VHH binders against F-box/kelch-repeat protein At2g24250. Designs and how they scored, part 10

Target 1, 374 residues: F-box/kelch-repeat protein At2g24250, of Arabidopsis thaliana (Mouse-ear cress) (q9zuh0)
Amino acid sequence: MAMKKKISTSSIMPDWSQLPEELLHIISTHLEDHYFDAVHARSVCRSWRSTFPFPSSLLRQSYSLPAFPLESKDLCCTLEKVPLFLFRVLTPPDAADASSEYFLGGLGQDKSNDHVELPSPLQCSVKVNVPGTEPILMNMLDCQIIPLGHKYRLMIGCNPEEYSAAFLPLNEQGGGGEFVALLDCTDLFLVLRSTEMRWIRLEKPSTASCKELFTFRGRFYATFFNGDTFVIDPSSLEATPLTPHIDSNFLVPSGNEELFLVKTDFLRCRVSRLDEEAAEWVEVSDLGDRVLFLGGHLGNFYCSAKELPHGCGLTGDSILFTVGSRNVTYPYKYGVHTNKRKAEDNINCWRSSRENRVLFRNRYDPVLSFRVER
Below, E stands for the ipSAE of ESMFold2; O stands for the ipSAE of OpenDDE; V2 stands for 0.75 times the mean of E and O plus 0.25 times the DockQ between their complexes.

## First folded at step 1 (VHH)

Design r17 (framework vhh_8dlx_2)
Fold by ESMFold2-Fast, scan of step 1:
Structure r17 (fold): chain B 374 residues (1-374), chain A 121 residues (1-121)
Amino acid sequence: as target 1 above (374 residues)
Amino acid sequence: EVQLVESGGGVVQPGRSLRLSCAASGFTFSDYAMHWVRQAPGKGLEWIGNIYYSGSTFYNPSLKSLVTISRDDSTNTLYLQMNSLRAEDTAIYYCARDSEWEYGDYGMDVWGKGTLVTVSS
């Protein structure tokens, strides 16, 4: 809208659809990091929609890889960078007393439908890929979308087969595009170095099934269901047990500076930070502005509350637990203790109330779809 | 030492039933909710269901018609009864102890090593 009111309705009004392509291009480069503003811009008119590309942060970036060595066919193999979001279902104005719900998942555009027109210029919508089902059209105004980072997954041809992957970028300061990827292929690990572009077979350091793979301070970490934890050097591929030893609860890397151990029991949650010099876990009484995400098929990760949008309902010093295969989360304040039996009853009611709002066809893909019921 | 040991896995023909057991030791079994989780070859973890210390059970809706979870607190044993087994049920099956949180969700803090179930003709 103009800042000053015009006196005549017959005067030449600015026609934003007629802006030169050069100016639209300059504006689009400034909106690239503001994905919702870019989506809104695409709903203005056809000219803007062709000029403002679908936000790259909502697209699944992919890396072409050598043919998969555990497959008999020569199939196209790619490593996808899947962005992770926390979706908040906004409370309608007439239901002010209802609490907001949170869902953890991914969002991406269907490339085959990139040219499909938005339903209404007054609506902001995007097609969302849901693995195992047809793409759905979501109204972005119904959801607050909070970016949390990303996860990597392996895709083999058109096969819905998915493997857990850890991705280690090299020379991150320069952004040279070099990387080392480590895949859990159940019976063995596979390693790929971008400098060689060939698969390396690696024996698993434990006979138990791998629970989680992640990266921290330039190394791979692998946790196993028997409690074993190993640190793998990306250069030598040597696996060494994590010192000091831990009973396997949850390991959460917080950037490149801190590794947290989260232990849960009947009445409390305890967080410890690794002190590498002293070779000990030091209990932490306060997480500051940190928000830790635990569990489910999406692994463990963190974000800073200071980088979250206003009104998102999340504050620092919080831990969010993900339940089962639905990727539904509840925010908790660190150190909060309540009655266990009341929590059981509350969780059972909570699960039942949300079953019809979240639909997962492929539980190994962090893609969110939900059905609204009146 | 806190331990969970699964047993009862093996090769089974399609359409048949199989009962898995999980023996718990080193903790007060009756104080904890317990979970069954499976992992098919090359796939991620799939939650099957849980049973609370009260005896209440909750199941993955996709599996509810095929499975029953029960427990015997006198023998510290958790059970998974599976009926009408299909090739797609081939997986490593884990029992896990619930890391219950008073103010909400459940995680899993102790896992067994798993037992392999292969459904083949």
Scores: ipSAE 0.000, ipTM 0.151, lowest interface PAE 16.3, mean pLDDT 64

Design r18 (framework vhh_6fv0_2)
Fold by ESMFold2-Fast, scan of step 1:
Structure r18 (fold): chain B 374 residues (1-374), chain A 122 residues (1-122)
Amino acid sequence: as target 1 above (374 residues)
Amino acid sequence: QVQLQESGGGLVQPGGSLRLSCAASGFTFSDYAMYWVRQAPEKGLEWVSTISGSGGSTYYKDSVKGRFTVSRDNAKNTLYLQMNSLKPEDAAQYYCARDSEWEYGDYGMDVRGQGTQVTVSS
C-alpha cells in the first residue's frame, strides 16, 4: 500500500561564502547608499568583507596638529571629523504609525551616552537608549541610519576635549586640502592654519562665554551668551560685529545658502533668515525642504529633506530639538503647534500633528524620562 | 562651576506663606529657563513651576495656580517662589533646577540645587 510521504527540505545550509564574486559585486553596487546594510553584509564572512568595502562615510578622518599649547605635556594632538547620524528606532509596540523615536549620535569609538560605537564585523548589534524603556541591544538592520553631516573634536593624546571647534576647509573639502580651524578654549580662542601648522592665540572679541562656533560662507561665526555675535575672517583673524544685531538665540547655517536665526520663548519658536543685501532679519513662514537641528552639546545644524531616504519619517519644514544627555528627539513642524498648548495635557512640548499622541516629555519627571528604573 | 543654592524654607501652619530663593552662579542665568520642583517623603519628584529665561513666560502645576508665583531677578542671578495659602500637601523638599535647553523648559533639567525643606503642619 502507498504511504503519503512528506518530502523533507534539505538540511544542507547554503554556503554564503561560496557566492560568486560577480554576484557579490552586484549586491554591493545596490547597497552603496545603504550604509549599515553594507556594514552588516561585511559581517557574513571574509569573502563578503573583501567585496563590501567599509563605507567611507563612517570612517573618521583626522588631522595631525602641533602639540597643544595649553597642555603641560608634549602630547599628540589631532582634530577628528566625527560623522553625525540620526538613528530612527522602529520598534513600535503595535501596528499604529503614531510615532518614530530618533536618537542623535556620532558613529565613533566614543563611550558617551550620545554616541554609538561602530558594530564589529562579527557583531551586528549596538546598545541604543530609548526613552521610557530599558536600553535595548538593537540589530543594525532594525535601525534606519540617516547621515546628517559631521562635527569636529579635539583629541589630546587619547582623550577628547570638550572645546567647541569650527573647521573651514579651503577649496577641497574632501581629500585633505588646506584648512583653518578655530577652537573655543574657554578663556581664549586658538586658531590653526594648515599652511603654518602652529597655534595662534586669539583674544576673545567678547568677555562673555562663547555659545556657538561655526562656519558660513567662508568665515567663522562666534556667538556669545550675552548676545554678542562676531564674524571672524579666517585670513586676517579680524573680528567684526554681526549686523544686524541679534539677541541670545540660535544661529543655524543652511550650508552656504542661508543663515537662520531661531528665537525661542519656551513654548514658541520663530525663524528668520539673514538678508545680507538689506542688512535685516526677515521672518519666514516655512522652511521649505529644510530640517533644523537645535541644541545640546552637538550644536546647531541643518539637513535637506530631499537628501533623506524615502520613508525616513522626516519631512521638510521641521525643527528637531535635541533632548538632554541622550539626544533623543522628535520632529516638530515649524509654526504648527508653537503657539498652542493642549488643554488636556499638563505637558509643555512641541509636536507634529501626526505625533499628537507621542508625549515623550512631561514636566513631572523630566530627569527620569531617559533612565531605567532600578 | 555651576551652582544653585536654595533658601527660605521652614515650618509654617496651613494657610501661611513662604518665599523661597535660589541663588545661581557659574553660568549666564538669563539664558536658562528655571524650574521649581519638589519631593515629598515617599513620593517622586513633582514639577511645580517654570519661568522662561527672560521672565516673560510662567507656568504652574494646576494645584498651585493662584497660590504660588514664580519670578526672577536676572541682575541678581536669583530665582524666587512666593508660596501663599500653603496646604499640608505642599510639604516637601523644594529644589531649584536649571533647564537643559534654556527657554526650552520641556527638555528637562540638567542641574539642580540641594534643596530647602518646607513643612506645613499645625
Scores: ipSAE 0.000, ipTM 0.184, lowest interface PAE 15.1, mean pLDDT 64

Design r19 (framework vhh_enristomig; at its last look DockQ between E and O 0.06; V2 from the best seeds 0.00; counts 0 for: pae E 12.8 > 2, unsure alone 64.7 < 65, placed apart)
Fold by ESMFold2, look of step 2:
Structure r19 (fold): chain B 374 residues (1-374), chain A 121 residues (1-121)
Amino acid sequence: as target 1 above (374 residues)
Amino acid sequence: EVQLLESGGGEVQPGGSLRLSCAASGFTFSSYAISWYRQAPGKQREWVSTITSGGDTNYAESVKGRFTISRDNAKNTLYLQMSSLRAEDTAVYYCATEYDLSYWEDAFDYWGQGTLVTVKP
């Protein structure tokens, strides 16, 4: 530790940008386990920014793949692992407004860094791309930030575009990085096994277009708009109907722990979980602290409500549909009474709660943006 | 903002024909499958037909051979040509993208756009 001389020329308040680099290094070692704090530290000044690297956990990971073999288009191909986050805009404790504002989407580094240094609070910000508008600059200090896992997408061509893909990493002795990828093309599936490094054509098992494509416990799942659902083995590429047979609107993996099936008509939903030991779907009336998000451009996923404050509008044990022709919806909950059309109400199902009204600002790529009114 | 606007509904005699249109905006129409659904008074919504981005078609058994789905990607427009219409075809007809499922979430007191087809007895 060098002898520190007190600063005699600075008189009005501490200038954090004047900290010696030795102290910044000590601070950085205490932030290595708190990745969002590293982003905040980088916003202090140029000295802090050069000392604290951008956290790798917040970057998109990418994998170079063989050229994409479409008609007359052998294009470069990259698979991205995109981390997902839910941002809740913090309201002052004494706010008169009963609403909460949310942004949900993939996070990545903005490569268009400008050459001017913004004030420290604005440097700790995320640009939110809402289609058809100027990007929204959102200060992370004004947000509660909840990680939601990740999503895979395939980038193809000189202007990379997202294509629907499922990615299954394998635990192999081949030096790591072995995987199988499944791509939904209009008229077929394409499969890439890393051990072959070329695309394999695979006929779709249904005549309808593919609705959802995901992985669960080492296998691919494909759902189709006509209700067909298939499980595809990554080794044999055999596609078999999901057993037990289901007519489903949505399948929702909860990590590798559970797979939920949501069946719905226009007025109600039924939710089941896969009981692998009994080889059956078991109807459930409780999702615990889960909020399910269904049908949006980000796919089907869930959020834990444990970290959310009471009264923020998002509560556990609920289902939120994130796609549709209207800008307004409500969470579905189990056991909700209807009060308008049906005197003989069966409450042993999931229905629109008509509580905590959700107003969508954007539900299309790249960000889901909505406000919840309590 | 994504918009789907149905038109072309009306009254028709049994055995008659109608052509429904769905004008799409606010998304890349050519990249997605588009479907027709219908809801008769007092009944649940029923899938009618789907056309993929590649042009493959599929139909509910009740309409096979009588209805033809098509798309014009240059005009962002989906069509349903209905022929040999029957009283059972009377319904409000809706179009939907492969990621647009919300019309069945509405409480039916303000179910949105749609086009009414009435086949008179």
Scores: ipSAE 0.000, ipTM 0.164, lowest interface PAE 12.8, mean pLDDT 70
Fold by OpenDDE, look of step 2:
Structure r19 (fold): chain B 374 residues (1-374), chain A 121 residues (1-121)
Amino acid sequence: as target 1 above (374 residues)
Amino acid sequence: EVQLLESGGGEVQPGGSLRLSCAASGFTFSSYAISWYRQAPGKQREWVSTITSGGDTNYAESVKGRFTISRDNAKNTLYLQMSSLRAEDTAVYYCATEYDLSYWEDAFDYWGQGTLVTVKP
């Protein structure tokens, strides 16, 4: 009985850094439409980085706008479309610490002359700048990139000050059609229609500072730090209060599907969705696969839990709420009952869940970093 | 052991003012949000106000504009300044730690014994 020597094919992991340049070029051509894959490819080694160009689609798109009179001077205005991403540092499944680190921010080409020596053969492709700390280099091979959408910012002047802006295309034809832009200035809103190409002054509907401008289903939405929320018609420019004055409310669009209103007393949350047909808010008890991120400096956003790796610590049907300057974010789930808080007898609300712990590591605009712990 | 001790309760006339205190011990006070609750006779305990570790405050609608929550982290003490008191404010007032994900232990979700506030002519 001949003992078949199990040839342990020691699967020598090929050194991918040694791939011929010709093959890399071929691969590069096939990744043109896959910008995230290109980003990952660029992180393999120097040769790969040189072969795979930085995807232009990830670059901030800039639009020249008519000059805006600020402080008695006509200043050049540029509208920037800033893509937002969630970056997850991948940890081995067998890691003792089942925590996942996330970074919220934008991607861009490093234009800094600071050549950081990277360990060979792998090259980090993402640099995270945290004020007061040394830059963190991230290898994109160990990172998952999740697109969250985009924000618009207006850059004004030679030393460009950034202003929040919302952009609403009026024609289905994505690239060159009619649009309306709404800009948040210190004392007023400015509106630009593509047909007129001039800035129109619009009085703010609130006395408070604007927290966020965004668009949803063909309308502008404005939130203010005092809790005011308004919908603004892009044609008439009329602002209508969306909610009664509430100290703590949040609006979060879920793509073009749903607009959610979250009311919170810090202990509990009530969630409603806008029924546009009925012109009413409908309370919801289920967010599906959605994870809502609220209270951050980058505004409110959502992520599909399906886009996240299994075991990352985030689950669907959840709200992650960051209160104030705290470095801790609280997860909320619907129907969570805590025996110890007798005051919360109403189970028909979102309550703090102990399923996940979220700790912000750094809060710096435009980058937020946080850890999700099991 | 987490301890919360409320004080400052008493009788006051309508329109009057009262300041409650809650002395906290047994945990890192400055790291936690902390809240006031109250329970009127025959009623359920209700939330009154919360102050976060960062100093952000929130109030029940029934007390908004009349009550002010504050904290002194150096003294591990929570305060509730009550003004324009009404008969309906009559209750036992409790201090409670806010739920914090940093510590999942039920041990940090304690209530004090409460202090009685009576608003009557």
Scores: ipSAE 0.376, ipTM 0.734, lowest interface PAE 1.1, mean pLDDT 77
Fold by ESMFold2-Fast, scan of step 1:
Structure r19 (fold): chain B 374 residues (1-374), chain A 121 residues (1-121)
Amino acid sequence: as target 1 above (374 residues)
Amino acid sequence: EVQLLESGGGEVQPGGSLRLSCAASGFTFSSYAISWYRQAPGKQREWVSTITSGGDTNYAESVKGRFTISRDNAKNTLYLQMSSLRAEDTAVYYCATEYDLSYWEDAFDYWGQGTLVTVKP
């Protein structure tokens, strides 16, 4: 027996499990564009977890392919779409330490690992395999997840191959599923059309090594270490030099509407935007709310600081560089530069915060495995 | 001379099964990956399945769980076991091996004559 005392409505615990399934369905459809909120909703209770499916945009999409022609490994291959995210662990409000750590990588469902029991059956947790550490069990309620884009990788059997890949979906009207993929295989390019599923050899348009492959406005872009840049038509496979000419630099697509050129010297950085109508690169003094990621083997991409959670430690007008084998980077404020050519690396002078450390994989496999507790 | 000869096609009811065979000659069959492709009337050719020299397999999403590819290196023969057949599986089925990297040189790509599969209500 227990006595019921009425003090105020706030003294009564809200029972979210009492929401009708029809209302949960309406909320679920509203959260389709807010898939990280859908992941958090799944941790509320068992009823919500069954009503809100795990977002398909967080799962790895794969394309089964015929045997790879350049390797005699006796294995079939698969082209895998790896979504890329920043994961930030929230510091408890009463903690004295305000430092934040971010983990950069892909999110993948690990169906082959042993089951891990949660401390609470109502909480959704993921087991994250972070490079250089023991697997970490992370509570999704304590994590801020920031979508950064995606990367494609070639899997031969269960092993990721070290080939750069660009993927262009065609006829995206649900039933089509058609695509064209372009791979940099060092000495040549390989093209695969979903309609033929045969590997097509394509001579590299430059004698230099390929630096980056990406898609922008329905075409392939290939940048080379000698500064050559080509636009490749996905149907004809004809390569055309990009105009206006660029030196050896980084190209960063910002959505489908803007293409940025990042010019770096040892201690100086300049960003220009392509003015297609004037056919010229126009220097930008401020990136506004943009955060640019120059990720080497992860590719170059952007996010909007307006879409970042409040207090996440990343601000607009910033650039993140991945460097060497350190597997660590920091956000660097754009426009911070020096006219001095010093022998020592003063890149710390560009860092906007010492407390915001970003960890990443320095290999062609950026994927962090996870298990979603049900 | 490289030759690929498909057989085993025919008419079948929806939900039925068929086993296709591809007899290969003129090359070292056991050393190459071999694939099944199909082409429905008025459609482009579609990849169905691949088996490597080591026996590893892969399948198009539309046939996964319904078709099984296998090979018998002693008989130089490729097989495709088809189950739970649908009207959409109606096509001419081709056996193919990718002898060389070059798509543009037909001499390095070997195709069979095909075998017709008709899934009829």
Scores: ipSAE 0.143, ipTM 0.619, lowest interface PAE 6.3, mean pLDDT 68
ESMFold2 (binder alone), look of step 2: mean pLDDT 79; pTM 0.787

Design r20 (framework vhh_8fcz_2)
Fold by ESMFold2-Fast, scan of step 1:
Structure r20 (fold): chain B 374 residues (1-374), chain A 122 residues (1-122)
Amino acid sequence: as target 1 above (374 residues)
Amino acid sequence: QVQLVESGGGLVQPGGSLRLSCAASGFTFSSYAMNWVRQPPGKGLEWVSGISGSGGSTTYADSVEGRFTIIRDNDKKMVYLQMTSLKTEDTAVYYCATEYDLSYWEDAFDYEGQGTQVTVSS
């Protein structure tokens, strides 16, 4: 029941491939903090690709290290910084429910294909297992992508090692490139200072297996499966028990300003914030715009809901629980079939529903669940 | 080393009952929620039930609610799944899991092909 209205208009479709490179440079400067937008811009045409640099925050960074001291051959050793992302699986707009599906993934360089860039939308695919169907290929650049931070991994002679690693850059903004790295090598910790470039053996502060290793306010934090938690000074290497005492080992740094403790009882969470001056954990009833990701083996991450893509399905005052695989790199690359196992090991798909349903894909896939804070 | 050992599966007629057991070792059992998950033939893993570390809270998948009961004994480091009114659709390999330990399956657990098989058939 609408009447046709005629509006006098003219439409001219611009030839984006002929846009002056000076203007493209101005646009690329604007997009350098919007890295997936920059990647999409690079897929428009050859001129845009040459003008828009590949975002450095998406590149796999590596640090050359001295030969690994514990055993084996005298092989090259590197510490790789692997960015981690939460990808939102698009649900059909006509779906009966409002549920969304998410999966975790990382980025890496595909040296088998001599590839150093994130794939274009037409070439980027991963195999995603969906209940009741054959595995499907999904275009990763069509997903809503949420950066979760990064994980460090040790590489010896091009082989990844299952050692937990924490990396503390010193004078990062001022230059100098100085750092301290801490590795959990099962039976002991190894420390490397960039100023010395030699491995230092450090006794484990706990006899239990290390659960999580991370950095906060210029110090290393190590949590253990028996509940032990220690703060390690990067200069003295002295390990001291975390005070005040904790009854959970889910510690989540929120930037450099706040440290949260998440205590889980099934179906509910309690969150406390460290008050360092009072030496107390103060219970928090509202996280505001904060979203906390508890990733177990993948690490614990924070983001601001205000910085998330519109309509991504995540809001502030929320906690996302993940259980990750050790194989968190190369979840997708050009020629996904050449590394099918690695891609499948790193991809998990879950459905958030009004019924709190969780879908598992295989024994090594990360598991996502939502919990309501109370 | 963190270990979870499932037992109690078998062949049962539709409408029958089984009790699955999971023995845990190598971690502070009472500090972690425990879950049962299952893998039907030719399908992926499906979450079945969960219980809090204290045992004070339980939850169930809609498909099993009212038929299955999850309980734990923290002194014995055991979690159990009492299954009643079993259906052919319940046929699966059943696994015991913590929410946070699945990422350690290859290193902390030697679980390749393990679990307890439940077959519901007439």
Scores: ipSAE 0.000, ipTM 0.257, lowest interface PAE 11.4, mean pLDDT 63

Design r21 (framework vhh_6fv0_2)
Fold by ESMFold2-Fast, scan of step 1:
Structure r21 (fold): chain B 374 residues (1-374), chain A 123 residues (1-123)
Amino acid sequence: as target 1 above (374 residues)
Amino acid sequence: QVQLQESGGGLVQPGGSLRLSCAASGFTFSSYAMYWVRQAPEKGLEWVSTISGSGDSTYYKDSVKGRFTVSRDNAKNTLYLQMNSLKPEDAAQYYCAKGDEYSYGWDEYFDYRGQGTQVTVSS
């Protein structure tokens, strides 16, 4: 169970500094999926630090870009691959159930590039920096941290920008590092090809505001608040309407294998899967091991419940909704058809909407930042 | 910019009726689901009802089904809650709230634009 592994790690410091390397290697293999447990293990002693590698999922890849064309100053510009995590606040024993509070956000390094070693596993506290807010101190042992995936963000002059970004690697297996990036810059789209390293201005295919940008099966997808949805070819930059048509609903890519359409009315959801051969949306009654995230400004994501730590409180066949500007997340169990359960499913959102239980974030940059050892 | 102003509350006897109104401004009213939520003294917030942007779909808390009816007039940017057969446990401050653009539910920062409207049921 993931909670028992974490407890074991936090209790091991006095007795485990002399453990043989072969045993440490076996333990490190089991901690690969528990990112902060691996970081905590590295803080025990020097032999543990050499044995447990720094989690690659916490490292930020960045891509150097040409000077931003919509900025009057010649400022450095980079595209960051930001890991996204679901933070579960562990509640007191009277409320320790599947309805625990959840928050969706990114994890990153302090902007000052301050490399702080985490305290011992029993005293893990980090300063959380939210842009425009004084740092607050959080005890990370009070939160379960669940990895979900990645989001790309634009950095101009060391400041994150609110522009939506989609990143398409080309020949990712070939090691060439070639890519195409698409940015929503309010009045227009910007495209960058790594082969040319110059910005291309692209007329938006809809006059409505862009809702989401994402990649699926080697193409860009752009959805708009009026319900328009377009597929954009990364080579020709031609935009074609998505067929079959969607009706102001949420699109969730499941890797490069499946595309889901979520239609919801507060308490009830219907999920459909794209049947490309029939050119139609086919309603599904069961999501299996899938967990779908409707993450607001962070985008829509998928994960497999099989890849999540045991005991994390998330199950397959569920949808998580992120509500409002403060990034509060609530769960919805899909596939249950009783009218009573449908009416009661979102009662927990009223518990989570309490002011003192929300992690604050900048509305223009939903990423929370921590100081983490490298 | 989003503004919501509730009205129509008052004092009624058990079994009585009240009609609540919510005047909305600062957004395209017909494009958003609207909610009625309530808070009794020393209690948490409770969801009461939801209506879709078009008005075609309505949802209710189990304890108010058959007694409360939510409706909207998109031409007047107004949300309504007709409350019949009121019970002492319905006594609360009632608020209307606008739905989120990305998901369902409400933005807790924007769910209290006014003072709400008080419903008192004397027994």
Scores: ipSAE 0.012, ipTM 0.350, lowest interface PAE 8.8, mean pLDDT 66

